# VH-VL binders against Uncharacterized protein C1F7.10: the designs that were tried, part 28

Target 1, 238 residues: Uncharacterized protein C1F7.10, of Schizosaccharomyces pombe (q09921)
Amino acid sequence: MIRILVINPNSTVQMTESVKSVLDDCTPPNVQLEYLTCPPEGPKAIECVSDGVRSAAVLMKYFEDHPPQVDAFLVSCYSDHPLVTTLRETYRKPCTGIMQASILTALSLGRKVSVVTTTKRYEPLLTDGIHAMGISDSVFAGIASTGLAPLELDSKPRAEVDALLARTALRAVNEMGADVICLGCAGMTHMAHVLEKAVGPNIPIIDGTKAGVELLASLVRMNLFTSKQGVYQAVGSD
Below, E stands for the ipSAE of ESMFold2; O stands for the ipSAE of OpenDDE; V2 stands for 0.75 times the mean of E and O plus 0.25 times the DockQ between their complexes.

## First folded at step 17 (VH-VL; framework fv_olinvacimab)

Design K3 (from H4 with heavy chain T109H; at its last look DockQ between E and O 0.76; V2 from the best seeds 0.00; counts 0 for: pae E 2.8 > 2)
Fold by OpenDDE, look of step 17:
Parts: structure tokens; C-alpha cells; sequence
Structure K3 (fold): chain C 238 residues (1-238), chain A 124 residues (1-124), chain B 107 residues (1-107)
């Protein structure tokens, strides 16, 4: 049995439940998922880089007191979250974030990857994160956002929101030239379905949470581990 | 359509406790967090604490943490705030306000709906 | 301890533009919300996430946020705009924080 710890870096339990709702019915064979919500000392939400840093610190302290008994770590935040790097540095166990997993998966399926998200606020941060992965603009088509204001997602009719998502996805394909789309959020199963319906059967839509679990499971099955030679060589414990 | 209705004005003596209520209607009570904010006469708004009605998780302003307790009755769609060891400086209008977080962006919501406020007067 | 500072008062003539500032360290990296509070009334959300308007708030209200300063701008000020205005942010260390408040007086 492969055990993967799915970490919500936010201290909000509802976010964990959202991710769980996506993964519970699509867990790979011989894989057991465990879920961890950031302790209450951590941020309730991550709205900036500093929140991410704080989150990572709280969680690493938690792991000192509660050593993880799992085979791999998934950080369930669609960002270049510092916890990913920190976990890779600290443990030999495979670790990835849902953003990284989605991008790597996408590169296995196409040559021009776009990330579709709901708000424009994410565009610079996500772009930087993807570039930090070493992904060039030759394969990265960019971020496509709906332009919706945050509260509009809650207040607008569902049909209108879905229409905007569909249009955004089509823009990614028809204007940005994407042949693969990554869903730039966590725990949004409905969003994935809307995108799939809009762009048709020839464009893969990747959910980073699902991709992350599958990737980590495969790494564990291959008996692979985080490299301890380069950037992650510092303080290692299995 | 959405409303937060608070309990009536209270008059208390120093050292006493007060428990205020906030009844929510027009939305799913457990889908949003409930906050308590107070305002002393002529003073700024001051956040006291919050509760997630779905799980009962609470967060408090450190200033009030030792004296404030926020609870909910899900069946009644009602949030409560109890403040103990009252002192004269606790004289204020107390508001409940709806907040929460956005499922799509994971940002915290502003306080988009407020109760009418409850005046609590603490005097000897 | 994260703090938000506002000018205590802003006076403006009808039809002119009022600007209310909210200062905080690196506030530009945070989402700023604004509340209007008329005398004897509960606060009302008038701006959220720096520049987004709730339904029912007129377009003459606008917001910006950069660096260490967020600004609520009210163009074409009307008598009904006379109120106290509060900025608000969430901070991981202090949780929800309100500004000191600004009294806008329409002359």
C-alpha cells in the first residue's frame, strides 16, 4: 500500500474537504490518501508569498512533533509554494505540488501548455512559478483567466460563470495556441468538466490534484526518491 | 433577502457576562463564517473573533481571547458571542458580520453582510 | 503586529473628489476592503479586493492599492457620502485588522 499525504497549506478545514471531494473517488489502486490541514497557527488563506512562507514554517514544525509516516507528499496549493522545496530538502520521499504536477503531466501530453484560472490576480505569480520550474515560453502558452472578481464567483449565476470559464478555455486554445490546459486551482471538479466540454475531446484538461497523486504513486512504485546531491541535499531524514 | 438579526441592547455591571445572538437567514448558514466586530463610542471598528459554523473552529483577537467565546447553533442558524469579566471600556455596539473564504480563489471574503448591531452598556 | 493608518478626517465640497488613504507595510500585497459607516448605522461594504465594487455601489467609488498605500476614491461627492470609512485587511499574524477610520465631511 502506497500512502500519500495530501497537505492543505491553509488552516481552513473546508479547503481540505474540497480537495478530498476530488480525490476520494479517483484514488489509484493500492494507494491510500491521508489528508492534513495546516495547524491553526498557520494562515487561513494564502494571499501572498509571505503567507506561504508562514504556512511552510508551521507545517515543518508540525512534522517535527509529528513525524510523517507516509511514502510521498502532495502540497495541495496551486502555486510555487515553499513547502514543496522545504519537504524535498528535508525528506527523501517524493514530494510535489499540484501546480508542478500539472505542468509536468501536461508536458507529457502536448507542446503548448496553458493554465486556466478564475482571477487575473494569479497570472504574475503563476507565471513566475512556472518559469522557476525551468519551463520556457516556447512550451508555456501563458495564463488564461476569466477576469471575474473574486466575489462574482459566488454572486453570479452558475451558468454565467460556466460560460466565462468556457470562453476562457477556448481563448487558451484558439488565441494562445494551447494544446493542453492545466486547471489553475485545487478542488474544482466542476470547473474541469466545463473546460472539457468547451474545448472538445482533443485537448487534455489536467487537474493538478489528480495528476499529483498519480505522479507520486508512480514515483513510489518505481522506488524513486528526491535527489540528495544538489539543492535538496541539506538536512535529510527519511 | 440575506439578513443578520441581532439580539437587543444589554445593560450590565462590571464583572458580569453578556451573551449576544445573531440569527442568520437567506443563505446557507454553514457555508460562511461569522465574525464579531465591536465599536466603542467614537472609536474604530475592532475585530473580536470568528467561527466556522460547519466545524465549529474559532479564531479570536488576542486582545479578547481570554474573555470571549463564540459559538453557533446550526439548527437555529444562530451565532453567539459571550464576553465575560465586563468592564466599562467594553461599552460598545457589537456587530455580527458574514465572512468566509472563496472556493475558487481561496481568498478570504470581506464582511459583506452585517447585523444591525447590539449596544452593550457596562456601568456601575 | 500589523496596523492600518488612515487620516482622521477628509473634507470635500459637493461634486469634488475625495481620496481616503490606508497605509500599512506592504499593503499592496494584500487584499484591501473598504466599509462605509453612516452615523448610527452598521458598516456597509463599498469596495473589496482593492478595486471591486459590490452590487449597488455607484461607479464613482473606486479603489487602488500599491506599495504601502491603498486608496478609496469617491468622485462627484454627494451629501450622502458623508460617513466614516474604514479599510480592512487580513494578515496571517494578526488576522482581520481595521484601519483607524476616516471621517468624510461634505462641506
Amino acid sequence: as target 1 above (238 residues)
Amino acid sequence: QMQLVQSGAEVKKPGASVKLSCKASGYTFTSYWMHWVRQAPGQRLEWMGEIDPSGGSTYYNEKFKSRVTITVDKSASTAYMELSSLRSEDTAVYYCARGGWDFWTQYLHPFDYWGQGTLVTVSS
Amino acid sequence: NFMLTQPPSVSVSPGKTARITCRGDNIGSKSVHWYQQRPGQAPVLVMYYDSDRPSGIPERFSGSNSGNTATLTISGVEAGDEADYYCQVWDSSTDHVFGTGTKVTVL
Scores: ipSAE 0.146, ipTM 0.714, lowest interface PAE 1.9, mean pLDDT 91
Fold by ESMFold2, look of step 17:
Structure K3 (fold): chain C 238 residues (1-238), chain A 124 residues (1-124), chain B 107 residues (1-107)
Amino acid sequence: as target 1 above (238 residues)
Amino acid sequence: QMQLVQSGAEVKKPGASVKLSCKASGYTFTSYWMHWVRQAPGQRLEWMGEIDPSGGSTYYNEKFKSRVTITVDKSASTAYMELSSLRSEDTAVYYCARGGWDFWTQYLHPFDYWGQGTLVTVSS
Amino acid sequence: NFMLTQPPSVSVSPGKTARITCRGDNIGSKSVHWYQQRPGQAPVLVMYYDSDRPSGIPERFSGSNSGNTATLTISGVEAGDEADYYCQVWDSSTDHVFGTGTKVTVL
């Protein structure tokens, strides 16, 4: 039985429950998922680089006091979160984040990946995070968002929001050249369904939480591990 | 249509406690957090703390943490703030405000609706 | 702890532009919200996430945020814009912080 710890690095329980609702319906065979929400002393949201650093610090302290007994780690934050590399340094077990897993999965399936999200506010941080993986614009078509502000999204009838999400996905495909789409936030089942309906059966839609779980499970099944020859080697070992 | 209606003005002596209420209507009470913000005469707005009604989690400004308690009654869609060991400098208008975690951005929600304010006067 | 400072006052003639600054260390990495408060009234949200305008707020209100300074801009100022204005952020170390406030006077 492969045990994967799914970590929400912010302290907001609703985010953990959203991810859990997606994964409960599609957990791979022989995999047991365990969920962790960042302790309350951690940040309620990850809105800038320093929030990610504080989040990682709180979680690493938590793991010192509560050593995890799992086979792999999934950081459930669609970002370049420093917990991923910190866990890789600390543990031999495989570790990835949902952004990284979604992009790697997408590039196994298509030539040009776009990330579709709800608001433009995510675009600079996500772009930086994807570029930090060494992913060039030759295979990354960019971020597509609805362009509406959050309170505008709140005030519009649901059908109008769905239509705008559909148009955003079609823009990613027809104008930005994407042939595979990643969801730009964790745990949003409705958004996946809206995008699937809009772009049709020839465009894969990647949920990073599902992709992350499957990737980690496959690495464990292959008896693979985090490299301890280079930057992830712990102090005092070879 | 959305409303936050606060309890009436209070006059208290130093050392007493006050418990203020904020009744919400026109939205799903457990979908947003409730905040308490005060304003002493002639001074800036000052955040005191918040509660997530869905799970009861609270967060407090360190300045008030030892004296403030925020609670909810979910069935009445009402938040409460109790301030103990009152001092004359606690004389202020106390507001409740809606905020929390924004589903669409997954960032923190702005304070988009405010109660009318409750004046608390602390004097001998 | 994270702190926000604003000029105490700004005077502006009707029809001209008021600019209200909010200074904080690396505030450009934060989501900045702005509130208008008339005497004896509760604050009203007039700008959020730096530059997004709530429903019912005129297009002459705009916002920006970069570096160490966020700015609320009111073009075509009217007498009804006379109020106190507060910026606000959430900071993960200090939690919610309001600026010192700026009184806008329309002459």
Scores: ipSAE 0.562, ipTM 0.842, lowest interface PAE 2.8, mean pLDDT 90
ESMFold2 (binder alone), look of step 17: mean pLDDT 91; pTM 0.934

Design K4 (from H4 with heavy chain T109Q; at its last look DockQ between E and O 0.38; V2 from the best seeds 0.00; counts 0 for: pae O 4.1 > 2)
Fold by OpenDDE, look of step 17:
Structure K4 (fold): chain C 238 residues (1-238), chain A 124 residues (1-124), chain B 107 residues (1-107)
Amino acid sequence: as target 1 above (238 residues)
Amino acid sequence: QMQLVQSGAEVKKPGASVKLSCKASGYTFTSYWMHWVRQAPGQRLEWMGEIDPSGGSTYYNEKFKSRVTITVDKSASTAYMELSSLRSEDTAVYYCARGGWDFWTQYLQPFDYWGQGTLVTVSS
Amino acid sequence: NFMLTQPPSVSVSPGKTARITCRGDNIGSKSVHWYQQRPGQAPVLVMYYDSDRPSGIPERFSGSNSGNTATLTISGVEAGDEADYYCQVWDSSTDHVFGTGTKVTVL
């Protein structure tokens, strides 16, 4: 049995539950998912880089007191979250974030990757994160945001929201040249079918949470581990 | 349809404790966070704390952290706020308000529903 | 410790436009909510996430947020708009914060 710890770096339990609702229905064979919500000392929501740093520190301290008994770590935040790097530095066990997993998966399926997200606010941060992966603009088509305001997903007519999502997805494909789309928001997972319907059967839509679990499971099955020579060699356990 | 109904007015002496209740109806109690906000006469709204009924997680304003306890009874769809070591400056109208996090956007929700308020008077 | 500052009072004639400001460091990067509180009543949400109106709030209410200032604008002010108005934000370090409140008087 492969045990994967799905970490919500936010201290909000509701966010954990939302991730759980997605992953519980698509757990791979011989995989057991465990879920961890950031301790209350961490931020309730990550709105900036400093929040990420704070949550990472809190979680690493937590792991000191509660050594993880798992085979891999998934950081459930669509960002270049510092916890990913920190976990890779600390443990030999495979670790990835949902953003990284989605991008790597996308690159296995196409050559122009776009991320569809809800708000423009995330565009710079996501772009930087993807570039930090070493992904050049030759394969990164960019980020397409819907421009939806917070809560508009729930407050606007469903037909209008779906239309906007569809338009955004089509923009990614027709204007930005994407041949693969990553969902850049956990909240969009339930709307993947809208994007799929809009762009057609030839464009893969990737959910980073699902991709992360599958990727980690595969790494564990291959008996692979985080490199301990180079950037992640500083400290190690396990 | 959605309502928050608070307990009645309280009169307490300094040093005593008060426990207020807020009964929710018309929505899934565990799907939203419950907040407590107070307002002294002629003063601004002041956030006291919050609770996630689903997991029991609580967060408090540092100003009140040592004296306030927020709890819930899920079976009764009721939130409680207990304030101890009461002093005259605690005289205020206390409100419960529904908030929480949007499951789809992951944004913090505004306080969209409020209780009618409970007056707590602290006097010698 | 995040703080929100509002003018104590705003006076406006009927039919004119009232503007209520809420100042905070980099408040433009945060989501601002606004509440209306009439005398003797509980607060009512009148604007959320800077510029979104709850159901039942008239279009003459609008909001904006940029830089260090969020603004609630009430056009065509009516007598019934006389109330206290509070802005509110959430911060990861300070949690929920309300503004100092603004009393709007309709002359």
Scores: ipSAE 0.031, ipTM 0.589, lowest interface PAE 4.1, mean pLDDT 90
Fold by ESMFold2, look of step 17:
Structure K4 (fold): chain C 238 residues (1-238), chain A 124 residues (1-124), chain B 107 residues (1-107)
Amino acid sequence: as target 1 above (238 residues)
Amino acid sequence: QMQLVQSGAEVKKPGASVKLSCKASGYTFTSYWMHWVRQAPGQRLEWMGEIDPSGGSTYYNEKFKSRVTITVDKSASTAYMELSSLRSEDTAVYYCARGGWDFWTQYLQPFDYWGQGTLVTVSS
Amino acid sequence: NFMLTQPPSVSVSPGKTARITCRGDNIGSKSVHWYQQRPGQAPVLVMYYDSDRPSGIPERFSGSNSGNTATLTISGVEAGDEADYYCQVWDSSTDHVFGTGTKVTVL
């Protein structure tokens, strides 16, 4: 039984519950998922780089007091979150984030990946995070967002929101040249269905939460581990 | 229609407690967080704390943490704020305001709707 | 503790442009929200996430945020724009913080 800890790095329990709802009926065989929400001392949201740093610090202190007994770690935040690399420094067991897992999966399936998101404010941070993986624009088609402000999305009828998501996905394919799409937010089963209907059966749609679980499970089954040579070498090692 | 209706003005003596109410209507009460914000005469707005009505989780401004309690009655779609050990400097207008965590952006929402405010006067 | 400072007042002639600044250390990395408060009234949201307008707010309201300064800009100022204006952020260590407030006077 492969035990994977799914970590919501913010303290908002609704985020953890939405991720769990995505995974409830699609967990791989012989995998047990455990969920952790960042303790209340941590940030309620991750809106900038310093929020990510603070959430990682709170969670690493939590792990000092509550040593995890799991086979792998999944950071469930669609961002370049520092907890991923911090866990890799600390543990030999595999660790990844849902953004990284989605991009790696996409590039095994298509030539040009786009990320579909909701708000334009997310675009610069996601672009920087993807480029930091060494992913060039030769295979990255960019970020496609709905262009509407979040309160407008909340107030609009469901059908209008679905139409905007459909248009956004079609723009990623038809105008930006994407042949594979990643969901740019955690835990949105509804968004996957809307995008699938919009772009049709020839475009893979990748949920980074599902991709992350499957990737980690496969790494554990292959008896692979986080490198302890170079960057992730333990502090104080020569 | 969406409404946040607060309880009426209060006059209190130093050392007493006050419990204010904020009744919400026109939206799903448990889908948004409720915040309390005060404003002393001539002063800036000051956030006091918040509650997520679905699970009852609270966050408090450290300045008020020892004296403030925020609660909800989900069946009445009503939030409450109790401030204890009142002092004259607690004389202010107290607002409830709707906010929360936005599922689409995963950012915190602004305060998009406010109650009318409740004046609390602390005097002897 | 994270702090936000605003000029205490801004005077502007009708039809001209008012610019209300909000200063904080690296505020450009935070989501800035703006509230208008008319005398004796509750605050009203007029801008959020730096530059997004709520429904019902006229297009002459705009916002920007970079570096250490966020700015609310009101073009074509009308007498009804005379109010106090507060910026606000959520900071993960201090939580919700309001600016010192700016009284806009339409002369």
Scores: ipSAE 0.635, ipTM 0.865, lowest interface PAE 1.9, mean pLDDT 91
ESMFold2 (binder alone), look of step 17: mean pLDDT 93; pTM 0.952

Design K5 (from H4 with light chain H33Y; at its last look DockQ between E and O 0.80; V2 from the best seeds 0.00; counts 0 for: pae E 2.8 > 2)
Fold by OpenDDE, look of step 17:
Structure K5 (fold): chain C 238 residues (1-238), chain A 124 residues (1-124), chain B 107 residues (1-107)
Amino acid sequence: as target 1 above (238 residues)
Amino acid sequence: QMQLVQSGAEVKKPGASVKLSCKASGYTFTSYWMHWVRQAPGQRLEWMGEIDPSGGSTYYNEKFKSRVTITVDKSASTAYMELSSLRSEDTAVYYCARGGWDFWTQYLTPFDYWGQGTLVTVSS
Amino acid sequence: NFMLTQPPSVSVSPGKTARITCRGDNIGSKSVYWYQQRPGQAPVLVMYYDSDRPSGIPERFSGSNSGNTATLTISGVEAGDEADYYCQVWDSSTDHVFGTGTKVTVL
């Protein structure tokens, strides 16, 4: 049995539950998922790099007191979250974030990747994170934002939301030239079906949470581990 | 369609306690956080605290933490705010407001719906 | 403690442009929200995530945020725009914080 710890770096339990509701229905064979919400000392949300740093610090302290008994770590924040790097530095166990997993998966399927998200404010942070992966603009088609207002997913008619999602996905493909789309979110995988229907059968839609679990499971099955020579060679365990 | 309806005006003496209510309708009560914000006459808005109705988790402004208690009755879709050891400076209009977080970005959301406000007057 | 500072008042003639600033340390890295409050009424959200408008808010309203200053801009000011305006952010250490408020007077 492969045990994967799915970490919500936010101290908001609802965010964990949203991810759990998706992953519990699509857990791969011989994989057991465990979920961790950031302790209350951590931030309720991550809206900047400093929030991420604080979150990572709180969680690493938590792991000192509660050593993880898992085979891999998934950070369920669609960002270049510092916890990913910190975990890779600290442990030999495979670790990835849902953003990284989605992008790497996308690169296995196409050559122009777009990320679909909601607000434009999120675009700079995401773009920077993807560039930090070493992904150039020759491969990264950009971010397509739906422009949905806060909480509009629940307050607007479903048909209107779906139409907006569909238009955004089509923009990513027809205007931005994407041949693969990543969902720039955690816990909203049900939207994937709307996007798939809009863009047709030739464009893969990638959920980073699912991609992360599958990737980590595969790494563990291959008996692979985080490199301990180079950037992650610092103090490690396991 | 979405509404937050608050309890009526209160008049209290110094040292007393007041408990205000905010009844929500038109949306799933447990899916959104409820905030309390007050405003003294001619003063700025001041955030007091919040509650997640689904789990009951609360967060308070440190200024009020020792005197404020926020609760919910899920069956009644109602949030409550109790403020104890009242002072004259607590004279203000108290608002409840709906908030939450964005599922895509995981950012916190603004206060998109507000109650009509409740005036609390503290006087000898 | 994180603090937000606004000018106490802004006066503007009808049809002109009003600019309301909100200053905070590195506020450009935070999501800024703006609320309009008319006398005797509850606040109304008029801007979120720096520059996004809620449904029903006129295009005359726009927002920006960079460095240490966020700005709410109201072009073509109307009499009905006379109100108090508050900026607001969330901070991981201070939680929700409102600005000092700006009274916009239409002359």
Scores: ipSAE 0.538, ipTM 0.848, lowest interface PAE 1.1, mean pLDDT 93
Fold by ESMFold2, look of step 17:
Structure K5 (fold): chain C 238 residues (1-238), chain A 124 residues (1-124), chain B 107 residues (1-107)
Amino acid sequence: as target 1 above (238 residues)
Amino acid sequence: QMQLVQSGAEVKKPGASVKLSCKASGYTFTSYWMHWVRQAPGQRLEWMGEIDPSGGSTYYNEKFKSRVTITVDKSASTAYMELSSLRSEDTAVYYCARGGWDFWTQYLTPFDYWGQGTLVTVSS
Amino acid sequence: NFMLTQPPSVSVSPGKTARITCRGDNIGSKSVYWYQQRPGQAPVLVMYYDSDRPSGIPERFSGSNSGNTATLTISGVEAGDEADYYCQVWDSSTDHVFGTGTKVTVL
């Protein structure tokens, strides 16, 4: 039984429950998911780089006091969150975040990946995070955003929201040259279906949360581990 | 139709407590957070704290943490704010406001709907 | 503590442009929200996530945010725009912070 710790790096329990509700429907066989919400001392949302740093600090202190008994770590925040690198530094066990997992999966499937998001506010940090992975624009088509913010998503009829998502996904494919799409959020099973319907059966749509669980499970099954030579050389106990 | 209806004006003496109510209607009460924000006469808005009605988790502004208690009654879709050890400086209009988090981005949402406000006067 | 400073007032002639600034240390890294408050009334959200307009807010309202300054811009100012305007951010160390407020006067 492969035990994966799914970490919500913010302190908002409701966000953890949202991810859990999505993953409960698609957990692979022989995998047990355990969930952790950042302790209350951490930020209730991650909206900038400094929030991520504070979140990682709180969580690493928590793990010093509560050594994890799991086979792999998944950071459930669609961002370049520093907890991923910090966990790799600290533990031999596999670790990734849902943004990284979605991009790595996409590049196994297509030539040019786009990320579909809602508000443009998200784009600069996400773009920087993808570039920080060493992903060049030769394989990254950019961010396609609907331009809708949460209040518009709540107030608009579902059909109108779905039509705008469809239009955005088609722009990513037809104008930006993407042949694979990543969902730029944590846990959007409904949105995956809408995008798939819009772009047709020849464009993979990747949910980073599901991709992260599957990737980590595969690494554990292959008896692979986080490198302990160079940058990730162990700082403490694995 | 979404509504946040607050309890009526209060007049209090220093050292007393006040408990204000905010009744929500027209949306799923447990899907959004409830905030309390006050405004002294001629002054800026000041956030006091918030509650997640689904689990009862609260967060307080450190300035008020020792004197403020925010609670909910889920069956009545009502939030409460109690402020103890009142001082003349607590004279203000007290608002409840709806907020939360965006499932899509995991960012916090703005205060998109506000109650009418409750004047609390602390004198003498 | 994270602090937001606004000019106390802005006077503008009808049809002209009002610019309301909100200054904070590295506010460009935060999402900025703007509220309009008319006398005796509760605040009303007029801008969020720096530049997103809620439904019912005229397109002549716009917003920007970079560096240490966020700006709410009201073009084609009308008498009905006369109000107090507050910026707001969430900061993970200080929590929700409102600006000092700006009274817009249409002369």
Scores: ipSAE 0.552, ipTM 0.833, lowest interface PAE 2.8, mean pLDDT 90
ESMFold2 (binder alone), look of step 17: mean pLDDT 89; pTM 0.910

